# Ledger of designs, part 8: VHH binders against tRNA pseudouridine synthase Pus10 (pus10)

Target 1, 373 residues: tRNA pseudouridine synthase Pus10 (pus10), of Korarchaeum cryptofilum (b1l7a7)
Amino acid sequence: MGKPVDDLLNSLMNLLDSETPSGGGCHLCDGLLSRELGKMLRKALSELEGVELSSVKSGVSLPAILIEREDRIRANHNPPKMRSLKVTLTRLLDVAISSLTGLKVSQEPDAILIFDFERGDVKLELAPVFIFGRYRKLQRGISQSRRKCPECGGRGCEACGWKGKIPQGSVEGIVGEVMREFFSAEDYVLHGAGREDVDARMLGEGRPFVMELLSPKRRSADLREVESEINRRAAGLIEVKNLEFSRREKIRILKERSPNVKKLYRALVEVEGGVEEGELELLKGLEGAVIRQRTPKRVLWRRADITRLKRVYEVNFRRIDDKKFELFVLCDGGLYVKELISGDDGRTSPSVTEILGKKSFCSELDVLEVMVE

## First folded at step 23 (VHH)

Design m05 (from m01 with A33T)
Fold by OpenDDE, look of step 23:
Order: sequence, then structure tokens, then C-alpha cells
Structure m05 (fold): chain B 373 residues (1-373), chain A 122 residues (1-122)
Amino acid sequence: as target 1 above (373 residues)
Amino acid sequence: EVQLVESGGGLVQPGGSLRLSCAASGFTFSENTMGWFRQAPGQEREFVAWISKKWGEKYYSDSAKGRFTISRDNAKNTVYLQMNSLKPEDTGVYFCAKTWTYGSWPEYFDSWGQGTQVTVSS
């Protein structure tokens, strides 16, 4: 690739000289571009090797001294046709890279080549790949997000491969590790439409999520295969479905809508002193009710202490035995259902405990549906 | 005895529309959430949509969203599924179901119809 680069380099330099007043480009940079550009182009090409891309964009970082010089010239002489060296160089590099690689230049590129002329180095920044899907958490005890490494507490250590997180035992890890492999990504981040507790199952159609794959060297994969592999490796702990390529905007949508998304819960409720069938009818009073819920005590360490208003739309219940019943709740997202049941010492009202006049608590919680529109 | 009788299925071309109906009897219709499921040959039964009993809340599978509309007429004890922009992938037997609660989980649906065949083919 030596000859093409050299030829192109010469062409670029000529072009640069032609676009700068009186050879200003060369004079302005004191030969920096001539000295470094060839090396940097070769480095850029090297960085692109083995990376799947359809588009690229160049970024240019110039030494401060050049910028100052340019500013001085502009201030003192104000040449009418003086173009920004950075802009000109960026354009030239775009053309060069495109010509050498066949990649399309885009404003939303798959990758950015950052040409740092101060350091004489080139960095490749790969745009993430986004995969949308739904996950079901079929077993309790699985966290949504990766847990901090117990050895380093998130700092990164040898035990965690310097990631600061452990993939095992999490939806993010189970799904992300497979996707990371398929896309040859450096890392991943799961963006879920809300959260469930570790002890809660996620059932129904599953929770919508977007997996962000960071610095992927591959950008295409058969998502059916990915899905199958995830499900296979998950061995019944979780499952994913309906994987599709997505965009960053989807994350925003999922997150913004999450608090307003209705959710369906199933709770196993235990009642101190027992509960009769007739008493459960009182729970119909929750239908349509606005719940005042102060931040639950159990989450005060990570949440602001505020009172939220959330609505319960519908409830269903089924008595199991003298002390237990199942409660189904269709409610606003963000309602803490466990506290809806317990009352959280009066912090949540109305509550099942309040309505029944008996202490009640949630022994099992399942998310049945996340009703994302 | 609970009875659910589906109708409205048939052969339609891709992009076409069908409206399924499910006539319910033998229970208090207005007090039950109603749903639609479908089953393609060799595949598991999958959720399509449900409509709640009181609030009239609707929920759709991802495949149904934007194309299908579930509705109910309590006076007629009937639940409907308007299917637009049908695709070959929508081919299958469509089942009406009732539940005492709400959700997409088949396990919570306690009664099913016999189903109506929907075939989307060019």
C-alpha cells in the first residue's frame, strides 16, 4: 500500500498548498504536515484493518501554536480566502481515506479517525452498535445490571479483567458477553426500560432493552443466531427475543417513557392473621386510586426522599390459602409494589396493609408486563 | 359453560386486512380480560394482544403493534381483533382467550376458543 499512499500524499500536499494563500499551509505548519501526514495516514490505515465499517469521518487536532499562528494571520492580514487549516485538512483527509479504503465519508460515521498532529498519532473511535430486544428473567436472583467486582469494588482488577464488573448473575452479563463476542466489542451496556429487583422475575413479553456494544470491530451479525446462542448459554435463567438492530435514540425513548409506562405485577402477599375471601374484595378500592408514595425506606440510600403520585388502574386477586393471596396490579411505572402492599410504615398510602387493616407483605414479586407503546 | 367462538379468519393477500371476532358466553364478559393468541404450524402459541376488563387497557406484542387493534363490545360479549397490513408471518390459527386477570401469559388464561385460521399468502 506504499505507492498509493505516497501518491495520494503528494496530491494532498499539492492541494493543501493550492488552497492556502501563498503556500500558507506549509508555512503555517512549518513542515509539520509534510513530515507527519504520511506516517499518520499509514497509521490510520493500519487502525482500520480488521474492522468492519461502512463509513468513516476524519477528525483533526492541531497543535495550539498552529491555531495561534492562524489566528494571528487572520487578525493581521485578514486574507479574504483564508480557510481554516483544520477544516481544509479534515476535508482532505476524508477524501484521502475514502480513496484509499473505499469507505464512505459520513457525518454519522461508523468510525472517526482522529488525526492528532500534536502527538503525531491517529486514533480510531468506533461508533457503538445498538441491539434492541426483550429479555425475560425466569429465575430470581439475577440482577439486571452487572455487579461490581467484589474484589476491587468497581475499580478494575485482574479478577474482573479490569472491567470492575462481573457479568455472571446478571441479565446484562449473560446477554452482553454473547453479543460482545459476536460483534468483537470491547464492552457493553444494557439499557433497560426500567428496573426490577434482583428477587423479581421479569415475565410476559419481557422487558425492552437496548444493548450498547462499545467499540465493535464487527457491525453485522445474524441476530437470530445471537439470540439462540444467548438463550442456550443462559440455560433457562433468562431468555431474549426479538433482537433487532437499533439506534441510540431508542435508548432515550425507553428511558423517557419508562416512568410513564404502565406495568403489570404479580405479587404473592402474606397477611398476618390471615385473610378471608371477603376481605380481598376491599382491595378493589385500589382500582383507579392515586397512591401517595414516599420513597421507600429500603431505597433511600440511592434515591431522593420524595413523595410520588402513582396510579393503580386495575387489581385482581386470588386467595391461595388462609394467609396468602396473589395480587395482580396494573399500575404506573415507578410504583413500588412491595410498599404498595406493606404500606412502608405509612409512607405509602393507600396500601394493602391499610385497606385490610392487617399487616401484609410481599413475599414474591414478578413483573408480568412492561407496557411500552 | 364458558364458550369462546372465533370467526373472521380466512385467506388474505399480504398487506390485506382481517377482522376477527370472538363471541363469548357462559361467564360475565365485562369482568374478564380478553386476549388473542396465535399459533403457527410447528410453533408455540404466542401472545398477540389483550384488553383489560375495566380500564380497557390494551397491550400488544411487538409484532402486532401498529398493525393490530384489539377492542371489545361488552354489550355483545364480543372481543375483536382488527388486523391490518398483514404479512405472511401472521399466518396461523388465532385463538381467543379469557382470563380472570390480565397479562400476556397463557397460563393465566383459563378458557380458549377453538381458533380461526388466518392465512396470509400471495
Scores: ipSAE 0.624, ipTM 0.864, lowest interface PAE 1.0, mean pLDDT 90
Fold by ESMFold2, fold request of step 24:
Structure m05 (fold): chain B 373 residues (1-373), chain A 122 residues (1-122)
Amino acid sequence: as target 1 above (373 residues)
Amino acid sequence: EVQLVESGGGLVQPGGSLRLSCAASGFTFSENTMGWFRQAPGQEREFVAWISKKWGEKYYSDSAKGRFTISRDNAKNTVYLQMNSLKPEDTGVYFCAKTWTYGSWPEYFDSWGQGTQVTVSS
């Protein structure tokens, strides 16, 4: 890589000299550009090795002394067409990198190559890759997000690879580790359309998500192979489907629409004192009802204590045994179904407890559908 | 005896439309969720859409959203699937199904029709 850089260097210095108002970048910079340009171009090419890219953009950081000297020239001489050294150098570096690599220059590049002339260093910043999909959570006890590393409490340490999080026991970690491998990414972030409690399953067509893959060295992969490998490694725990390449805007759309979606739940309900088949017919009173729900006591430590009005559209129920029944609820998103069942000591009304006149609670909860429009 | 009889399938050009019907008998139609599934050769049955019992809440797979519309007529015990902007990937046998509850997994549905073939030419 050094030979093409050397050949190009003379041309670049000539172009730089001809395009600055000072008549020579080397004179302005005390020879900094002459000394460092070839070295930094070679560093840039080294940073690009083994990285799959279609496009690039250059960034330039200059020592404060050079910025100040340029500012004084501008203030003292007020030249009508003065281009900044930073802008001129950035343009020349874009051309040079494109010439040396064949990569296209883009305003939305796969990577930004930052030339730090103060430190004599070059840094490669890779644009994230975004993958949309749907996840199912087939067992309870799996969180959506990664848990903090127990060794460092989230600060980062050798045990967690300095990430502060562990991949075990979460949708993000299990799915993200496979995607990280396929895209040779440094890390990942799962952005879900809402989330379910750790002790709930997520079934049906699955919960929409976007995985953001950070610093990916590859940007293309067969998503059917990615999906198959995730489902193989996570068999019985997590399943994904409908993987497709996406963009950051999809995350905004998911988060914006998530609070307004309807949800379908299955709950296993336990009733103190037992329940008879005929008593369950009283639960039809929930159909079409508006539920007045104060923030559940269970989540007050993290949620403002407000009253929400949420609708239950349809219910179905089936007695399991003397003390238990299944309840299926089609309702507004944001309704806390555990408290729809328990009543939360009167903070949720109407409730299953109130309708049956018997203390009831949700022992198992499944999300059967997140009905994103 | 529960019966679900699909009709309205056929051959159509890409971008075309078809309307499927499913005539139901032998159960309380208004108390059941109705659904449509499809199956391409060599593949598992795939969820297309369901419509809830008397309130008519609807849900669609990602591939159906924006192109297909499910509806029901409780007076005629019939469920419909209007399919617009058809693509070759929509080719398959379309099954009508019912359940007392909900879900997009085939195992939540307790009765199935024989299916009607939809073919979108390429």
Scores: ipSAE 0.338, ipTM 0.749, lowest interface PAE 4.4, mean pLDDT 87
Fold by OpenDDE, fold request of step 24:
Structure m05 (fold): chain B 373 residues (1-373), chain A 122 residues (1-122)
Amino acid sequence: as target 1 above (373 residues)
Amino acid sequence: EVQLVESGGGLVQPGGSLRLSCAASGFTFSENTMGWFRQAPGQEREFVAWISKKWGEKYYSDSAKGRFTISRDNAKNTVYLQMNSLKPEDTGVYFCAKTWTYGSWPEYFDSWGQGTQVTVSS
């Protein structure tokens, strides 16, 4: 730690006095700074203890009465060089904190120290840490996102540790719990490049994601170790790879691109009445086809009811037995493949069901690739 | 008999380029997806790129993106991998593979070449 707090405070007060034309003290603050600044600064320092940071920024909240007073002075006297008390204090505090801690002052800080002069308190807000990677879901029955706590419905209760969500059985939970520990974070949010169904595997190179770690007390970690630990704890349910530090902007990019990303699917298709080898050749008609797909019935509760046009580029198929065949589909992102197969009562056309003239349904679905460019 | 024969490997300086070729025979080339994999010493075989049979859709690993280009010539029954801006970490044996389906998983591929050595070193 640099300068003694008392010396620094004196210096700050002198600077403040020099910047206030009224001389002899801050008449505007009516002694508030002299009374509270030292205490608040010490509190700020205490808040920083045990927290890994490289940069900091001060925020100042002033009592309304001071703001009004300042506004009144400005309105009535319009002093040419009167800087905002808030701005001045913020600057002084930045200098003080930097001097005392060695932390850099940044406009994009790792943390913000909020000096609340109304309450006489200081709060530390930590910026999130973002980790980019890819996940594979190797087993079915794993959701992408954490589920709401069945006991409290998301409100938070003792059963869920007041999180409102259950981490078990989800990619977010499996990955997030480990990362939370490594970064001593309060919570986490997984941002995926799209979503697969709970009953679908995510294979191939995996689905891109960004994990947002909220209020992390640590900001550095060996991501290889993190990756290893995640994969170990996942015990074959999921796998993560290519973890790297990222930024918030990556989330936007992932979300914006996801609908336009081509995807590769594997589906096990069952056909009522059976299917002959020669009939499967009819499915070649899907190659290059534009699919008109109205929002599937099963997702109407969370999606707008609209018709989308999606292209199927290629299909491969293999007959397994009299009633089943394996279907590979390379298509536009956002195409609902289950409905491509079933037809969803005519909401999706063309469909496997229509082409074969037999009711068909997807018994298994796997996402083989999310082809992010 | 299905045959895949890789060529074009060699020693190159960092930042250099190589073009790998894979000559295919013994199957209908145009009806198969072709892929490239690589294996560094002591590492598992990893996906590099694949190109589909009909649409010619291409997919790359994150490491290959922006630097490598996969292509195919059905008339010559050959798949290519143009590798630019090579790095030491690109060192390994590069394998050509075929599949009637799609994917970046080795298990999806039913035939493999013997591989060609690529060494990136100063």
Scores: ipSAE 0.599, ipTM 0.849, lowest interface PAE 1.1, mean pLDDT 90

Design m05 (from m01 with A33T)
Fold by OpenDDE, fold request of step 24:
Structure m05 (fold): chain B 373 residues (1-373), chain A 122 residues (1-122)
Amino acid sequence: as target 1 above (373 residues)
Amino acid sequence: EVQLVESGGGLVQPGGSLRLSCAASGFTFSENTMGWFRQAPGQEREFVAWISKKWGEKYYSDSAKGRFTISRDNAKNTVYLQMNSLKPEDTGVYFCAKTWTYGSWPEYFDSWGQGTQVTVSS
């Protein structure tokens, strides 16, 4: 059990005085620390109430005038071992907080207590919790990310609870709302290994993702229960699996690898004028082909207009009727499969449209696999 | 008639290895993607790995990654599953399957073998 705050404060002040050159610690801070430290420590403790933490770290912000004084002292007395007041104070606060709370001090803390001595205030910053998993989108019409609030356009309003986003109808929202509850988080962000269109299903083993839970007051949960609850609430729209605690680095890894991962697609293709069985054989020409694909027109508003080279490895197809066939494509990540089919007015070549000599379009698209290692 | 016959299953200790084989007949082997699935008692059939027909692209379940290797010999009409570092949770009946397309779910596959029992136990 930690020392009473007052006793600890006295100890801290004594220690501070002992570590300052010439016993001048009090002179340096002009009594600021003695006046504010108690209040600030109590504030810090209050901020920690009700928050699940294993570790903490103190941050210190000092008024400029103190820093200047310190510099002057250093310049005039040239004390070889004069430690920075900031560093000293940070250390002392770490010890104090640890003593009072029982929390471990870490360089990668669950929370940072920022002691602002200029304002005389303390702010608690909670480190996010990261959950890795895979999601399947079983129904079309579900976006990966939350949609902007239609009322405020993302600014935040009463209708959206000041989030600027609507959770409904999105993978992020469906998953994130449940996780937010479990972890008592302020908000959440889904980081996916790539994206699928709203009208595309995500099937197979699912898309890898990391959910970042912002300012969580809880840091532990049974992820099996979380998974179960998500899937239950999703009611067949989406499903998640293999939830595990993760780290921020996983986000980087997912994002870095995403463009280079191979993907498997299933597409329903409609052909103007119809398609014969023999014509489909021409699509074998896509196997092994390097596709030149300029940024699709439909995504130019959010993507740079560049030409990308992507490889199609394998294709399989099955004629369904006179106007439709099913197409399976194993290809490089980042290839826009809809445009592979349509040709996007020549921006993608070769294309199904080009090969068949008939306008073709993707009526249904499914991501079957995101082959992330 | 399409036939898939698995072999190579058996009892092995944790950390041990097994090599499963699936002999295929009755179809053009080289034109089909081959896959392995497994089913533990009381559980649903689970995807393990598949290997594509043309490029030999391989895909594994998360549980199989780093431990299992799928391969094929078109000349022998055989697909293999090398299983290393086996764990008790790997216990189950392992099934060979084929598909004209690709996929990691049973619904994508159109033919199945009878399965071979793999038991990992101390």
Scores: ipSAE 0.557, ipTM 0.831, lowest interface PAE 1.2, mean pLDDT 90
Fold by ESMFold2, fold request of step 24:
Structure m05 (fold): chain B 373 residues (1-373), chain A 122 residues (1-122)
Amino acid sequence: as target 1 above (373 residues)
Amino acid sequence: EVQLVESGGGLVQPGGSLRLSCAASGFTFSENTMGWFRQAPGQEREFVAWISKKWGEKYYSDSAKGRFTISRDNAKNTVYLQMNSLKPEDTGVYFCAKTWTYGSWPEYFDSWGQGTQVTVSS
């Protein structure tokens, strides 16, 4: 590692001296560059060991005293035509790293090497990897996002690796841990196209998501193998499909579009006082209806208290027994179906309760489709 | 007696198009959701698309989006699947199905046609 750096160092110092407008960059720096460049280049190479990259970019942080000196030279010379030391050094470091490693220099790099001349150190910052897919949640009681560590309540402890979160019991954790292993990432964040309640299933073709893998040392993997391993570990609980590499832009698209997508739900409805086949026909009054829904009481602690107008397009229903029926509802995204059923003490209108004239509530909810274009 | 009769299948070159039709009888067509599924040899039936009864809301699998279009003509009791930009992976038997309700799982559909073969050459 040291020999290629030594060979390059003299050439780099000569180029730096010739390209700095105020003459010899090192006299401006009191010898800082000549003392530190070789050491920092070797540190940069060590930071790259064991990391899969195609491209890189350099960053430079200079001590305040050097910035002040350069600013003073600029202020004292009438319109100084001075290329900054930072810009010149950054360009030369990009060339040096590319020569030593074969990596391309890119404005959208896989990694940034930050040369911190204040501290005499080099830090490697890795760009995230993004994986798009769809998940199904086959059991109730699984959250989308990771739960707080029960040992420390989120503060961080030895049991949770000081992250404050555990992977068990969530789509994010179950899927993310497998992906973290394949990509040698430090952590992960699941970005979903909406989410379902913990006690709801997510069925059908599944809910679109993007997994963001943080500080990944690997950037490639066979996604069919990743998918197979996720589905093997999560058998009976979660399934994923259609995994593909993606970009950050996909997250924005998913988040912006998810309130506008249509949803298909199945609900098991319990009716106080019982329900007859003929009474269920009244529920056809929901077809095409605009539902005025004030923020449900059960989510007021999380959501602003506003009134939303949402459409129910179609409904179907089937009586199960004297007190229960299945309700299928095709509706705008963002409609809270539990409250469409209960009425939420008049905060949702019309509602199943109001139409039947009998108190009704949702005992089981399934998301059958998230109808993303 | 519920009858669903698919037609329009055949052999086509990659990048080509086919239009499948499904003639329906024996039930109130306008009150049912209609769907298309497909099955390659050795595979389970795979959801392709469905179209709802009243509002004509449409839903597609990921493999169908942007290439296939489902439509229905309630006056003719017929549902269609326009398939464009066909790929060898689209090869299989295409089934028309109906349901009183909704879903992309085959178990939600209560009646099925016999299917029409679509073959996209390699």
Scores: ipSAE 0.445, ipTM 0.801, lowest interface PAE 3.1, mean pLDDT 87
Fold by ESMFold2, look of step 23:
Structure m05 (fold): chain B 373 residues (1-373), chain A 122 residues (1-122)
Amino acid sequence: as target 1 above (373 residues)
Amino acid sequence: EVQLVESGGGLVQPGGSLRLSCAASGFTFSENTMGWFRQAPGQEREFVAWISKKWGEKYYSDSAKGRFTISRDNAKNTVYLQMNSLKPEDTGVYFCAKTWTYGSWPEYFDSWGQGTQVTVSS
C-alpha cells in the first residue's frame, strides 16, 4: 500500500511542477502540498475500504491564503492559460485515485473524496441510492413519514440512535429500515407521490414513492429479495411492489405531477338522523361538480389557507343501513374527501352534508387508486 | 345474460402491435366501467387497464403505461385495448371485465369474458 502511493507521489509532484507557469506549484503552496499529499492519499485509500463503488470524483479544499496568493500572481503577471492550483490538483488526484483503485472518474460519481488541505484530512461522501416502488397501506394508523421519538421529542437520544425519529408506525420507517440494511446505508428519506391521512388505507395498485438511501456502503442488491423481505416483515400492514433502481430526477417528477392526478376514494359515510335510499339519489348532483374547498381546518398546521377549485367526475353510492352508506368518488387530486362529506362548517361547498341537509361525516376512508401517469 | 367476448389475440413478434376488442351484451354498457386483465399460465390475473363510465377516465398498470391504450365505443358496446411495443412478458390470456364501481383488483369486477390469447415470441 505504501509503495504504490510513494511512487505515485513523486510522479504527481513532478506533474504539478510542470503544469504551472512558474514551474513551482509547491512554491505557491509554501510547501504544504509536499508535506500532506502522501498522507492524504493513504487516508483516501483507507476511506474506500469496505465500500462498493464503480466511480469516484475528487474534491479539493484549499486554505484561503493559497487562493489569495494565486490570485495575486494572476493579477500581477496575467499569465495566459494558467490553470488554477485547485483545478490542477483535482485532475491529478482523480488520475491518482483511479490508478490506485481501478475506479472510473465520473461526472456523476458514486462517491466524492474531498481532500481538505487546510485541515489535513480526507472525507468520503457517498452518493445516495434511489429506489422507486409502490406501497399499499393495508391498515389504518400508519403514517407515511417517520414519527418523532417520544423519549426526546425529536432532539435525538440513545433510544432513537440520535436520529430523533423512530421507524415504527410509518411507511418510511418500515420500508426504509429493510432497505437501509440491504444497502448498508446510514439513513433514508421516503418521497411519496402525495400522501394519505394516517387513518386512511392506501389500496389499489399503490402509491408511487422513491426511497432515498443516504450514505450507502453498498449500491447493488437483488430488489426481488428486498421486496420479499419488506413484505415479510410488514405482513398485514404494508405491501410494496415494482421496486426498481431510480434517480433523483424521478423524485422531482413525482412531486410535480402528483397534485394534478386524479384519485379514486371509497368512504364510509355516517348520517346524523339516518338516510333513506331515495335521499341518496340527490348525491348524483356531485357528478361533474366543481367543489370550492378552503383548506380544511384539520390540515391548516401544514397547508396554506387558500381556496381550491376541484372537480368531482363520478360518484357511486350504496346504502349499508339506516345510518350509513358507501360513497365512491372519482375526483381531482388535492380534494379533501373527508371535508367533501362533512362540509367543514361551510368551508367546502357543495358537500354531502349540504346536499342531504343532514350532518354527515366520513368514518372510514380508503384511497383506491392514485392515478399517476 | 351478461356476455363479454374478446377477440384480436394472436402471435406477434417482440416490438409488434395487437388490437384487442371486447363485444359486450346483456347489460347497459354505458353505465359500467370496463377493464382489461391478463393471466400468464399458473399465475393470478393481473390488472392492465380500466376506463370509466362517465368521463372516460383511463387508468393503466405500470407495465402498460406508455405502450397500451384503452378505449370504448358506446355506440358499438365495445371496449378496445391497443397494445404497442409488445414484449415477451406481455404473453398471456387477456380478459375483458366490467363493474358497477371501480378498482384495479379483480374482485371489484363482477363479470368476465372467456379471454383471448396473446403470445409474444422471438
Scores: ipSAE 0.420, ipTM 0.783, lowest interface PAE 3.2, mean pLDDT 86

